# Miniprotein binders against 7-carboxy-7-deazaguanine synthase (queE): the designs that were tried, part 7

Target 1, 235 residues: 7-carboxy-7-deazaguanine synthase (queE), of Hyperthermus butylicus (a2bj90)
Amino acid sequence: MSRSARRKTSALNTVLRVVEVFASIQGEGPFTGTYSVFVRLAGCNLRCPFCDTRYAWSLEAGKPLGVEELVEEIARYEPSLVVITGGEPLLQRHPLNSLVEGLESLGLRVQLETNGILPAPARDEQLWRVYHVVSPKDVPVRVPGAKLHPSWVDYARATGRAWFKFLVANEQHVREVAEYVAKLGIPRSRVYIMPLTPEKLDMKELLELHSRIASLAVKWRLNFSPRLHLLVQLP

## First folded at step 2 (miniprotein)

Design r5b (from r5 with K14L E17Y E57F K61Y V63A E64W L69T E100M E103Y K107L)
Fold by ESMFold2-Fast, scan of step 2:
Structure r5b (fold): chain B 235 residues (1-235), chain A 115 residues (1-115)
Amino acid sequence: as target 1 above (235 residues)
Amino acid sequence: SPEELLKKAEELILEAYELIRKGDPEKALELLKEAVRLLIEAAEKSGDPELLKKAIFLAIYVAWLALETGNPEAIKEALELLKEVAEVAEKLGDEELKKMAEYLIKLAEELLKKS
């Protein structure tokens, strides 16, 4: 089907509402340090008090881009990793599966960042085949409306392609995370704790916070995620 | 009890998400309408406006997913749900939830004109 014909007949099925596309280094999670293109999709089903991307909350914040156009734009960066984030990218699930198919056809590695409220991918979705970093918001940073969908644990065990990343400020938060993942049967090898960074920390304070949370990760036998982009002052 | 109502609403919401994933947004909207009703009842009995905001937020975003399936019947059902939700968001004084609902209402109307 040609691009023109698809654009004329589309009812959102091949169009994504995109806030921004930019190149940077993945600063968080299992792929920290990877040269990446970030695709921020519009819309979010949560209102986190510590959200740094409030500009993406509105569905109107995104401009409509066709899947083929977006694939071509991403490919020009020649990334080692495509990070699809938002808001909540699974709100645009149908065209997102089409985007993933296009990116995989080019041999590009894809990572989705999600709050995990919506169900994990099924085997018949293109999203089944890519990496997922799930950021539950029901612990320890409690957000109204947040509840991890139980299918994410099954998906992680079945595929080995999901990890769970938690924002923590202190040891009590780490304790709550440890209890939460034990209760749900999430393997510790798939759990990351990451510093919850207030808006105004100087570089020394940022490094001290990273050191403290990393030490807690060792103590509690969990993985540690930095916020590397903040330390090296990248987007 | 409010606790029992909350548990039933949560089950319905999770089932609705699964139905959207499986391509059955019509049934998903039916379940979500019932979940919203139960959460409203729980909020009335407990006096907790947080439960009502939770219901509204989830309703808006399941409706968004229904719109993305391109199914005209689901889009029509979503439009009716969004109009109800926009009214409740206004009564709660939540301008952001109201704006999100209004945006999706416009989108649903546009999609129905194209069908």
Scores: ipSAE 0.012, ipTM 0.332, lowest interface PAE 8.6, mean pLDDT 79

Design r5c (from r5 with E30Y E34L R37W E41M E77L E80Y E84F)
Fold by ESMFold2-Fast, scan of step 2:
Structure r5c (fold): chain B 235 residues (1-235), chain A 115 residues (1-115)
Amino acid sequence: as target 1 above (235 residues)
Amino acid sequence: SPEELLKKAEELIKEAEELIRKGDPEKALYLLKLAVWLLIMAAEKSGDPELLKKAIELAIKVVELALELGNPEAIKLALYLLKFVAEVAEKLGDEELKKEAEELIKKAEELLKKS
């Protein structure tokens, strides 16, 4: 490879389109309650009708940031967890691996949030070594075009570093999730159900919804994920 | 822990030195940048003078390798790190180290002008 071509490839692999970077508490999944820095990457391969972050759907919504600059910005927060989310992070797979390498070198714990449509990490990727919360959109919410890539189940079994988080509104949804994970061979210990929060819920309604879904998690012997940030009014 | 951060920084520095020998300066510079962030994090988390002295020792190695690379980005990294070394030297009351850092700053500024 020529020096010019190598430099262009290096630049492409070291620039991410970033919508926002902010500190908050992880409100969802296995690391609920952890002081975290959220890195929302631009671009998404789905158009979910219940999406809270529609402003991140386009790659043009993100500002180009160098991996080194982003690592430095994240480090200033001294987080217990770095959450890489927003749109679909795996759309920016190559520079994302470079970011993960930098963050891991700082001793920071990294969690990726993904819709699971794109393949799970390969063993030679830096992404193989970090945590993944996979949010399938094919069941129960049935988003058109959504289908979990089967490699995520293999990745979860091989590494123990993936969990599957499902949005549910009622018991019928939980039943569909239970059937889905049984069919795919996903262990119940790796499964979270989380309230599907409609727009315009007041705090009483939000708490009541959390209570109902948590009760269903107990009944069906699945893990429960709150949306803690909504309950405590954090971003 | 600060000790773990310093150990990781030391490993990155050794790998960077080997990459410089093998003629891969871009990857070496990337690893040196990572090492710098680890060193600063360790120093900020620890008030232990012994850990701060270890951080300074590793920082000087990074400066030497960055100046050897000689490109503007590497020299700017060395300048950034030397200012950190001068600040830590002042906190430790180490006037000789502060003077050494200031002399290296002048050398790095001269190299940057020639670029």
Scores: ipSAE 0.000, ipTM 0.096, lowest interface PAE 20.6, mean pLDDT 82

Design r5d (from r5 with K27L E30W E34M R37Y E77Y E80L E84W E87L)
Fold by ESMFold2-Fast, scan of step 2:
Structure r5d (fold): chain B 235 residues (1-235), chain A 115 residues (1-115)
Amino acid sequence: as target 1 above (235 residues)
Amino acid sequence: SPEELLKKAEELIKEAEELIRKGDPELALWLLKMAVYLLIEAAEKSGDPELLKKAIELAIKVVELALELGNPEAIKYALLLLKWVALVAEKLGDEELKKEAEELIKKAEELLKKS
């Protein structure tokens, strides 16, 4: 965390490639229901078959925005939570740390959504102090190239600021998640299961899926994450 | 440390080379993207010009492997990385490195037109 006069400033520490910034309600994870501003960063290191945001896969999909300009834009929304998502936001790690510093200086709560392939924050990063929702893609959905970096488990144990959110379609998926988190030593209190939703479901189908996965969460003693924004038809 | 980040990047580049030989371009591209992240982090975390030069050398190798993959996404990624290399070369006053980066940019742009 200490600043060093020997550290050089670079353009990469002050500019982010941003796809979109918008206000909505956090529909997923431990902060479900919170009035939030979403900052979607460009670029991703995976190609998930079920991805809803394929338009963010390319770094070129993002508009270059200065960190200070972005902080001012976010602050105008007066959010209870800033959700930094992507693509994979850790691909832009250095300017992201600068963004987090600016947001924290305003007293804003920050949550990062990450696939967990890149290493967890180190103690000297601004990112060490914010919340992380890690969405592993190696289990149960097994996306090619996906592998959770082991440092995320250590980070979660050290800080209590990481949760692990898994997409599940059925009970077999939940069993695989339970075995996976037990093997890695992830506490059940840090684990969320969330419905794997096809791109378009009618409202009855969406509610039935949520009910089924929620029932499995109770049965397996795991936390449940809805996709609330889909249920209330928000972005 | 910056040296540990460079070592990890080098390992990922070697793994990507093997995957290209085995015919797994999607996984290879992902590893190359990861290596780029580590190289940039090492360069920015360190004030050492020697570590920055090593990061640039590895970045050029990543570019060459991405161009070998030949798909539009890999080529676009190589272009982004090359523009970063050119910018760093200009700041260092390294005319030869800047020229090398600009030549690779032209090659990448030609490959994009062909695909």
Scores: ipSAE 0.000, ipTM 0.134, lowest interface PAE 17.9, mean pLDDT 79

Design r5e (from r5 with E10W K14M E17L K54W E57L K61Y V63A L69T E103F K107M)
Fold by ESMFold2-Fast, scan of step 2:
Structure r5e (fold): chain B 235 residues (1-235), chain A 115 residues (1-115)
Amino acid sequence: as target 1 above (235 residues)
Amino acid sequence: SPEELLKKAWELIMEALELIRKGDPEKALELLKEAVRLLIEAAEKSGDPELLKWAILLAIYVAELALETGNPEAIKEALELLKEVAEVAEKLGDEELKKEAEFLIKMAEELLKKS
């Protein structure tokens, strides 16, 4: 069938492996400050040395939850935004499309956090209609195996529903990001740089790092993402 | 049944991801290859293009993992899986999925020529 053909969603796999569901404030990216429910899916295809959610790397870390049950749980929070994160949520792509369909039927706004290694949504997926924050790990942090799939750039241009969020520690990292996005043709308006926060920073160090990276964002004409939840001590 | 095939594929995927966590990516590759084949079979029996798309995406992950191991035989086996995916997409009449599979076949062939 052609791209315009209506695709069916299989009812055979409507179970997700879920690590945790909790309410908080979105601390990162274009929706910073939004009252959100976070749904952390289990499993990841990377092993980033700076990862703060290592407990979610294994699918065994997640409990099986039916899509309908999960939709009901999320809806009880009455969130302004549903953030689906993980691990790597696209490893559970098949049941994830069903979850998105259920959430959209309730008028809930959905944002997916992804490392962008797996392809972007196609027009006939439910995932096509939601927001995506893509966090590439090939530049500047150079995680092995973390090549951004080129379809994410096409998806961003076609929909206006994707942004690219890069972890940076210093100006050399920002330069590498600027060169990378220019080479791929990613508009600066869709690019965020965010502090790469080492474990065990005290509050003074955390604020100084935020200030430094924010200053670089202004200098390089890129958007800045804080890690607001760390600054205000929320999950 | 497609339901039993899907359940078995999912169990293999979970076991493979645990093996990657424990530092055994080559054994994980074997399980993921089997999972891809089970998803292709389920897609063929059910006529569900979503299952085939999941198989294509999993085959990409298998191909990338094979590259990281640096094993030419693993890359060659990933290429064979992608060819099976392309054939199933053609039988389903899904031109978009067929083109995706063909693109990945070219990438895998290119990588094997450079090794």
Scores: ipSAE 0.005, ipTM 0.200, lowest interface PAE 11.0, mean pLDDT 79

Design t2 (from t0 with E6F R8Y E48W R50L T52I V88Y R90T)
Fold by ESMFold2-Fast, scan of step 2:
Structure t2 (fold): chain B 235 residues (1-235), chain A 93 residues (1-93)
Amino acid sequence: as target 1 above (235 residues)
Amino acid sequence: SKVRVFVYIEDEGRTYTFEFEVDSPEELERVLREIEEFLRRHRPERVWILIIVEDPEQARRIAEELERIARELGYKDVRVELDGNTVYVTASR
């Protein structure tokens, strides 16, 4: 292979490896509180130590579903929002574009959750037209091998359809996020900080953590994302 | 048998992404050879490789080969994960 960009497309552009499809309330990010259907795609290009969905790391964790079948399944829920998450959904980029096209043809609002390591959508992709919540893992949590692709900042500026959501545990983390987004030129209006929740917090601890991080969001003039589903005990 | 290969490469501020769907053993060998040649010639800063094969024994052999190549090329941070039919390799200089 040459150092020039070399693209080989998947021959299977209509089949996705899907871990689960379920209805819930979007608990995170700019659409918090929205009745949603979650589509968890299999496979991930990171191994985050704080990951809540390790069962989705392997592509073999998902079963193959045709795009048309999946669109029909999603539509039966009559959702206000379709949340496509994973793993890392962009690992299945080609059939994902077909899924998004099908969902958009039904007038459904689509949001992707992505770690942002793979490039942002190009203008000729169906993915260009939907919402993206990008969760960088290079700052503050410093996952090895994680680096935000710079095209996500350009995409956010060009479209207004990307937000950046950061897991934070304390004020030092928030400071690092503030420095990071300033360096990259990400507007603070596009930035969310969200509690980094350790395993097995009780409800009192979970609420106290949310309160601390929300207070820091006010102090640093950033948006706050709860993990609402954890607070109300939904999937 | 259908095999999926994802390669993400970061080098000198540039990013390259390769996605292959492979339906024969001969085609898989060609893709793996192309990956090896690219790594040997260019020695990029960071590489992520995800390969999904039809059988776990094939996955193990591929994982061992890619780890050997990465270490021979002097990558210091090499992580290999094998999960059933899935091979995940990351390498950084």
Scores: ipSAE 0.006, ipTM 0.239, lowest interface PAE 10.4, mean pLDDT 80

Design t3 (from t0 with R4Y E6L T17V E19W E48T R50Y T52L)
Fold by ESMFold2-Fast, scan of step 2:
Formats: structure tokens, sequence, C-alpha cells
Structure t3 (fold): chain B 235 residues (1-235), chain A 93 residues (1-93)
């Protein structure tokens, strides 16, 4: 849409705007290969050119669902992991804490995917107790407005429950990531590099890109995240 | 410079989230005016405003304007956190 300003709203502390709920395999990050239920929340505070989920950018893309209803829907899948993603799920922070409380009450493991622009959880939030995969967009991909909030580094050190996942296309990107994490004091053990898939690639090209980025991860002593769901044609 | 504005409002146990994507200085001024009008009309108990800009100088100017508005509206506990290009304003009554 060719508009300079966009206004979206979401309401109520017990309601989340949800784009989709589906079962799949976690294809990225430290829990790659885990049978998961994905909860995609509506709304995003960035407009990444390489975004695969542009349909979730608007809060209006989400159906309002009560926390209790959503917990029951997730539980029916009997997942090993609940992945809460978006858009940017922290845009709906208050009802998200209630969702996490409900999921923890059932003994479910929760992972949040976030761009890290909004602050990390405080100690009195339910979100403090779950896993977070933070995907900074300021380096190397340089998305406007995408500065990582420094509290995420403190949270990672305090809890051991945050990892930082960076999109990379080449060795120069990996070098920039290495400098960035060194500057911020992020341990390499908590850093993942993941292939930047900027356009529609065939399977051979996708595998070759994965192989090249994985080799760079070994060379630079960083962790590697595939995009496994793309390789195996899952959502 | 593109600006992202998130306004989180907590009032009587309910949370409202307003999100704006702004592409021009004129649109930013309009959004800030809309926020001021909303706060003046509804006087919610707690407001958190997150603003993300490319330019740290622009972030500082926006932070000052929002702090002024919050205090003029009678919010006594106003905290402004400025880190590079990110502004967080927290105001409560």
Amino acid sequence: as target 1 above (235 residues)
Amino acid sequence: SKVYVLVRIEDEGRTYVFWFEVDSPEELERVLREIEEFLRRHRPERVTIYILVEDPEQARRIAEELERIARELGYKDVRVELDGNTVVVRASR
C-alpha cells in the first residue's frame, strides 16, 4: 500500500491478535528439528525487505483470540515446543505474558522469536522464564529502525535463555556479525548464523547456500541455524 | 527517515496497543498529535511509547516532546530511556 502512515490497534489484556496456529517442525535456531506448534501473532514494528511473512505485518491480519481459548487450541496438538512468533510478538506483551503463564501451567516448553527492538523481559514477567531467540535486524541486514535493545544481552547473561540469530549471505556478513557480538559482549556460544534467502531459490540453490553458510559457521566458530522447513517443504 | 511508533496503554486491567509506521516528518507530527489527543481524552493509567528511528538526534527530539506532553497531561511518574535510535517513554499516574 502506498501510504506514509499506517494505524493499527489491538485491545484487551486477555486477547491476542493471532494470524495462524499450526503444527510443524522448528526449522531454525537451537531447537531445530523439534515437533512444534507455531503461534503467529499479528503486527510488526519492522518492514524487512526479505520478510517471508508479510501477511502478518498488520495487527488487523490477526483474529482476536482469548488466552484461554488459544491455550486449549495449542494443547490439542500435544507439542514438544510452542513457538510464539509474528510479526513481532512483543507488540502484544501483556496478553502474551498471560498466554505464557497458561502454557507453563500445562508443562509446555515455550520459545519466543523476536526482533529484539523492544526490551527483554523483566524478572517479574512470565516471559522471563521462557526461551528467546532474538533476531537482530541492525546487523548485517541493516533494516531501518532495527536497533537491538541492550537489555537482551543482560537478559541472556542473567538467564542463559536467549540466543541471537543473524541472517547472513556471505563471509563479509559473518565478519560484521562477529564484530557486532564482540562489541556487545554476546558470547559466541549464543550466536547463530542463518542463510539469508532473499529470493525464491530452487532446492539445489537453497542447499548450496546452506552448505556455504554452515562452512562459514565452522570457520568463524559460531553456531549454524538451517532453515530446515524450507529444505523439507514444511510451513 | 522511516519511524516506527508503538503505544501500549494499560487502563483498568486492559491493554491496548496502537502501532504506527511513519515515512515522513509531517506524518510523524500528525501521529504524535493523535497520541496526545488520545491521552488527553482518555487519561489512561499507564502508557508506554516505543519509537524507533534511524537518526539518534531525531530520537532525542521525539523523546523530549513526548516527555513534555506526558508531564503536561498530569503523569507524575515519567521515565524516558534513550538508547541510540530507540526511545522508550513510560508514564503513569
Scores: ipSAE 0.000, ipTM 0.181, lowest interface PAE 14.4, mean pLDDT 79

Design t4 (from t0 with E6T E48Y R50I T52F R79W E81T V88L R90Y)
Fold by ESMFold2-Fast, scan of step 2:
Parts: structure tokens; C-alpha cells; sequence
Structure t4 (fold): chain B 235 residues (1-235), chain A 93 residues (1-93)
């Protein structure tokens, strides 16, 4: 492989396509209720029919931002947690590792939200050291093209830094999740079920759905994730 | 026409990064052929390629070609994202 190196070309290794950066409360998963800064990266490798963030599917939706500039912007919020999400943030894996390095150098706690189709971090990646919430889309919601990469189970066992969050609409879905995680050897303590929310629900319907899924979590001895931001009307 | 190409390769616990700046379509084609030859010879575990191209149609053609090459080389996890003039390719065995 031939190469021609100039200092300006190295910027390509540290530029991310960013849709939005905003402060809110983490509404989902193991860190529910935490004051967080959300960094939504552009691009996605799925087209889920229930997706709430279709505006982030294209890389063109994202503005190119240098890692150093982004780290400075995030730091100004003084967050308890940095949530890196998107479409699929692992599509921008190389500059994402640089972002994580910068954030960790400031002592900031980082959580990645991923669909788990791309492989889990390797030990030599900065991403190996942060928290991951993996949201499989093969079970129970059966999104075409979705398949959890088996390395995520190994990563979860090796590090204790991954949880698995499943969208569920009814008890049959919960049963499928229970069978899925048992087959893969994922501990129940690492598993969250979360309501699959239809496009338009009034507040009473939203609360009733949360109550129903939470009751199923108790029945099946799984953790429950609300969608707290929807209940309190935050982004 | 300025084109910038970044290739990151991970294999056997080692990481290699190559950066190219090319001024012509012929030079870009040569760089892409050299990348393909490298991948055929070494079969690295993971490859990440990012390409900035001025022409969106050229970006689309490059994305399609790199996806085909990765699959022909036996990479099972291949993801290609195309955004106007930016191509991102990820491939893993």
C-alpha cells in the first residue's frame, strides 16, 4: 500500500458527523434519571419501522465536527454522563475511539447506545473501557438485516460493561426475550425490557403501557427500562 | 479534484493507518487497486475506510465497488454508508 501523508489529512481520523448535542435526562436503561449530554451521530445501518430518529439515518444529517471541538462543547455542560447515540455510532468507529479518549481524559463517564450488529470493542480500543447499552433488533421485533454480533456476549462477560435492552409490546415478546438471553447465556441482571411505544399515545395510554410492561418485567424477573423522557416531556 | 482517503486496518492486535491525497481519477483508481491488493495479501481482521470525494456520483460508485470487493474477499460483516460526497466502509471477518 502506497501512502502520501500531509498533516491536514490526519483531520479525517478525528472528524465525526454529528446531528445534535443537547443536555437532558437519560430516560432509558441502567442509567435512567442521570443528568446527561446526548451526542447523536449521523448514519444508520438499519431502517426500523418504529424508529423515532429517522432524521439521523443519513450521514448528510450530520455536521462534521472535530473531536477536540466536540469534547470542549460536551465539557461545558458538566454532565454526569455522556450518551453517544445516533443512528448507529459504531459506523464512525475510528473517530469515535478518539472522542472517547478525549472524554475519558476529562474524567467523564461515557455510555454508548448501539444496535449490536457491528462487533463489540476489542481490548486495544478506547471503546473497550466505556459502558454499552446494546439494543438488539433481531428479537423480538424482527427488523430485516438485524442480527446481534456474538462478540457482544463475550464483551459483556469479560468487562461487565454491557447491558441488553429489548423493545417489547406484549407478553409473547417477553417470552421470546427470555428464551433468547437464556440461549446466549446473558445473565438476567444484564437484561432490560422497554415498552415499544406507538407513534401517538396520550399520557394515560403511555402510562398504562409502561405499567403493563413493568408488570411483565416483575413476572419474568427481568429489569425494566421506562422511556422517562416521554413521560416527563423532555427531548 | 481533491480526494482524501483514510484507511485503518486492525490485525493481530496491531493498528495501521494510511492517509492518501489524490488529485486525479486515475490516481484514485490506482490507490483503490493498491488497497485491494493489500487486503487480498494480508486479509486483516478489520478494515475501516473513509473517503471524501467532491462528486457524489463518484462517491456512490466507490461505495458500491468497495462493498463488492470486501464481500468477494470473504468479509462477513460489511457496512457501507454513503452521504453525498462521503463514503464510510467497515469490514470484518
Amino acid sequence: as target 1 above (235 residues)
Amino acid sequence: SKVRVTVRIEDEGRTYTFEFEVDSPEELERVLREIEEFLRRHRPERVYIIIFVEDPEQARRIAEELERIARELGYKDVWVTLDGNTVLVYASR
Scores: ipSAE 0.000, ipTM 0.193, lowest interface PAE 14.7, mean pLDDT 79

Design t5 (from t0 with R30L E34Y E37W E57L R61Y E64F R68L V88T)
Fold by ESMFold2-Fast, scan of step 2:
Structure t5 (fold): chain B 235 residues (1-235), chain A 93 residues (1-93)
Amino acid sequence: as target 1 above (235 residues)
Amino acid sequence: SKVRVEVRIEDEGRTYTFEFEVDSPEELELVLRYIEWFLRRHRPERVEIRITVEDPLQARYIAFELELIARELGYKDVRVELDGNTVTVRASR
């Protein structure tokens, strides 16, 4: 490596590209209902057609924030949970490990939201010790370039700190998810199905969709994730 | 400047591909450092990196850096292809 590249790497190791930081209620997954601070990191390695956060696709959408500055900003909210999301936060893996170290030093609980294309944490990473909600994009809605890294299944079994969350619109999608997780050996207890919400649903339609997908979760013996923030009109 | 990055990784009989668009030189460096970190830590059997930039000269510099990284990490077979503003680096153990 050139000296210039090494110097630039060192500077970037302490800086994250951040789109937004805000307090809300975690509306999805195993921590639904928790008072949380959301940290949306810039950049994504996918271009999902159903993506609600297209503004975060580019790393340029994020402002450079030092890890220490970001830890202080998060701590001021006094959250029960810090949700690190994006884009794809693992694209900024190195400074992200530093952020997690800082947050854990304050006793804060951390959850990462990831598409699972990049490998799961190794034991010597700070990320090994936090919670992960993995949202595979290879099933049932197939996104070009998406494939779950198998290390996420190993990580889930080894730590009990990963869950797999799938967007579903109908029973055929649930069947495909059930086949997929069985093939990979993912326990049903680690699997969530969540409504794939089209844009511009009214409250009655949104509740009816939630009810339908929840009923399918019961039928297929999978966990159900709402999109609670949409139902209560929070960000 | 729009830059497109594609990475294909083959390890233990499995293939992974990811791609994204990068809008700044700083973003490109973050991506290149992530690729370097990934390769250094996991040493996959085969990797193909394809980067399309706006400037053929920039493509040449990226090709040089990626080849250097691959060789520094101990990849024995490293192939670099330059086609206008697209660089493709293939490395295997």
Scores: ipSAE 0.000, ipTM 0.199, lowest interface PAE 17.5, mean pLDDT 80

Design t6 (from t0 with E26L R30W R33Y E37M R60L E64Y R68F R71E V88T)
Fold by ESMFold2-Fast, scan of step 2:
Structure t6 (fold): chain B 235 residues (1-235), chain A 93 residues (1-93)
Amino acid sequence: as target 1 above (235 residues)
Amino acid sequence: SKVRVEVRIEDEGRTYTFEFEVDSPLELEWVLYEIEMFLRRHRPERVEIRITVEDPEQALRIAYELEFIAEELGYKDVRVELDGNTVTVRASR
């Protein structure tokens, strides 16, 4: 089956459980500041204590939407970037590959946000060809059940299309991240540290936290991800 | 050593040129992906992509990838030229 033949059949009767579709600015990671459409898929394989999107944990939180309908909806926004997030988008891997195929056929740039527990894409998946921001939850935050699948390191080395984004609260967390990525052989150029934001920080506290984590990124020679949308009060 | 990428686009009677220097095979994969996404979005009438890499085997691999992409996108006239470690792909619709 060629890629063209796969395209002709892959969208038939494919449905995604979608929580929300909205336009905003990507506030995190390597594409910070990009005008984006966010597609939040339902379902998650973790229950992170610090999760801001607990409403997306259940598959039942998502409305069934055909891949073709979703592609049309996304295209109407004319985005510079399509951010597919969740829950955990890879729980809906098969229809997700069909969605990516449709979006790429329109020349839309796609970024997947994933916890990295499920395996990285294989070369014959449409997902092989898109950007991935992997947010491991095994270090430093130690969420029960979380473990980065080792295939993500191989994928990052093979493609240059994966970055690793870690939530950190203090310098001890940064040290643990540095040790973790060194042990796995993840290049520092592929590593972002991002503030772990507790509930009910005021704007002064939020900015002070960002400043502190950014300073640690400089000290440890890692990339820094803000949570820009929180600072500018966007979704 | 640096990998050099040149893209020439002709569309609606105008010519645009883009040049990139990349320091690693990893950065080259990103540039190739961005070129593909540009072609999918804009479907320019004619495109010429010239890439000079560190070795002939990498040039051959890139030639196969770009030829496949151009044909998949429906370009009717696709020409690939290999000259040592330089690959040139010309495609028109």
Scores: ipSAE 0.000, ipTM 0.301, lowest interface PAE 16.6, mean pLDDT 82

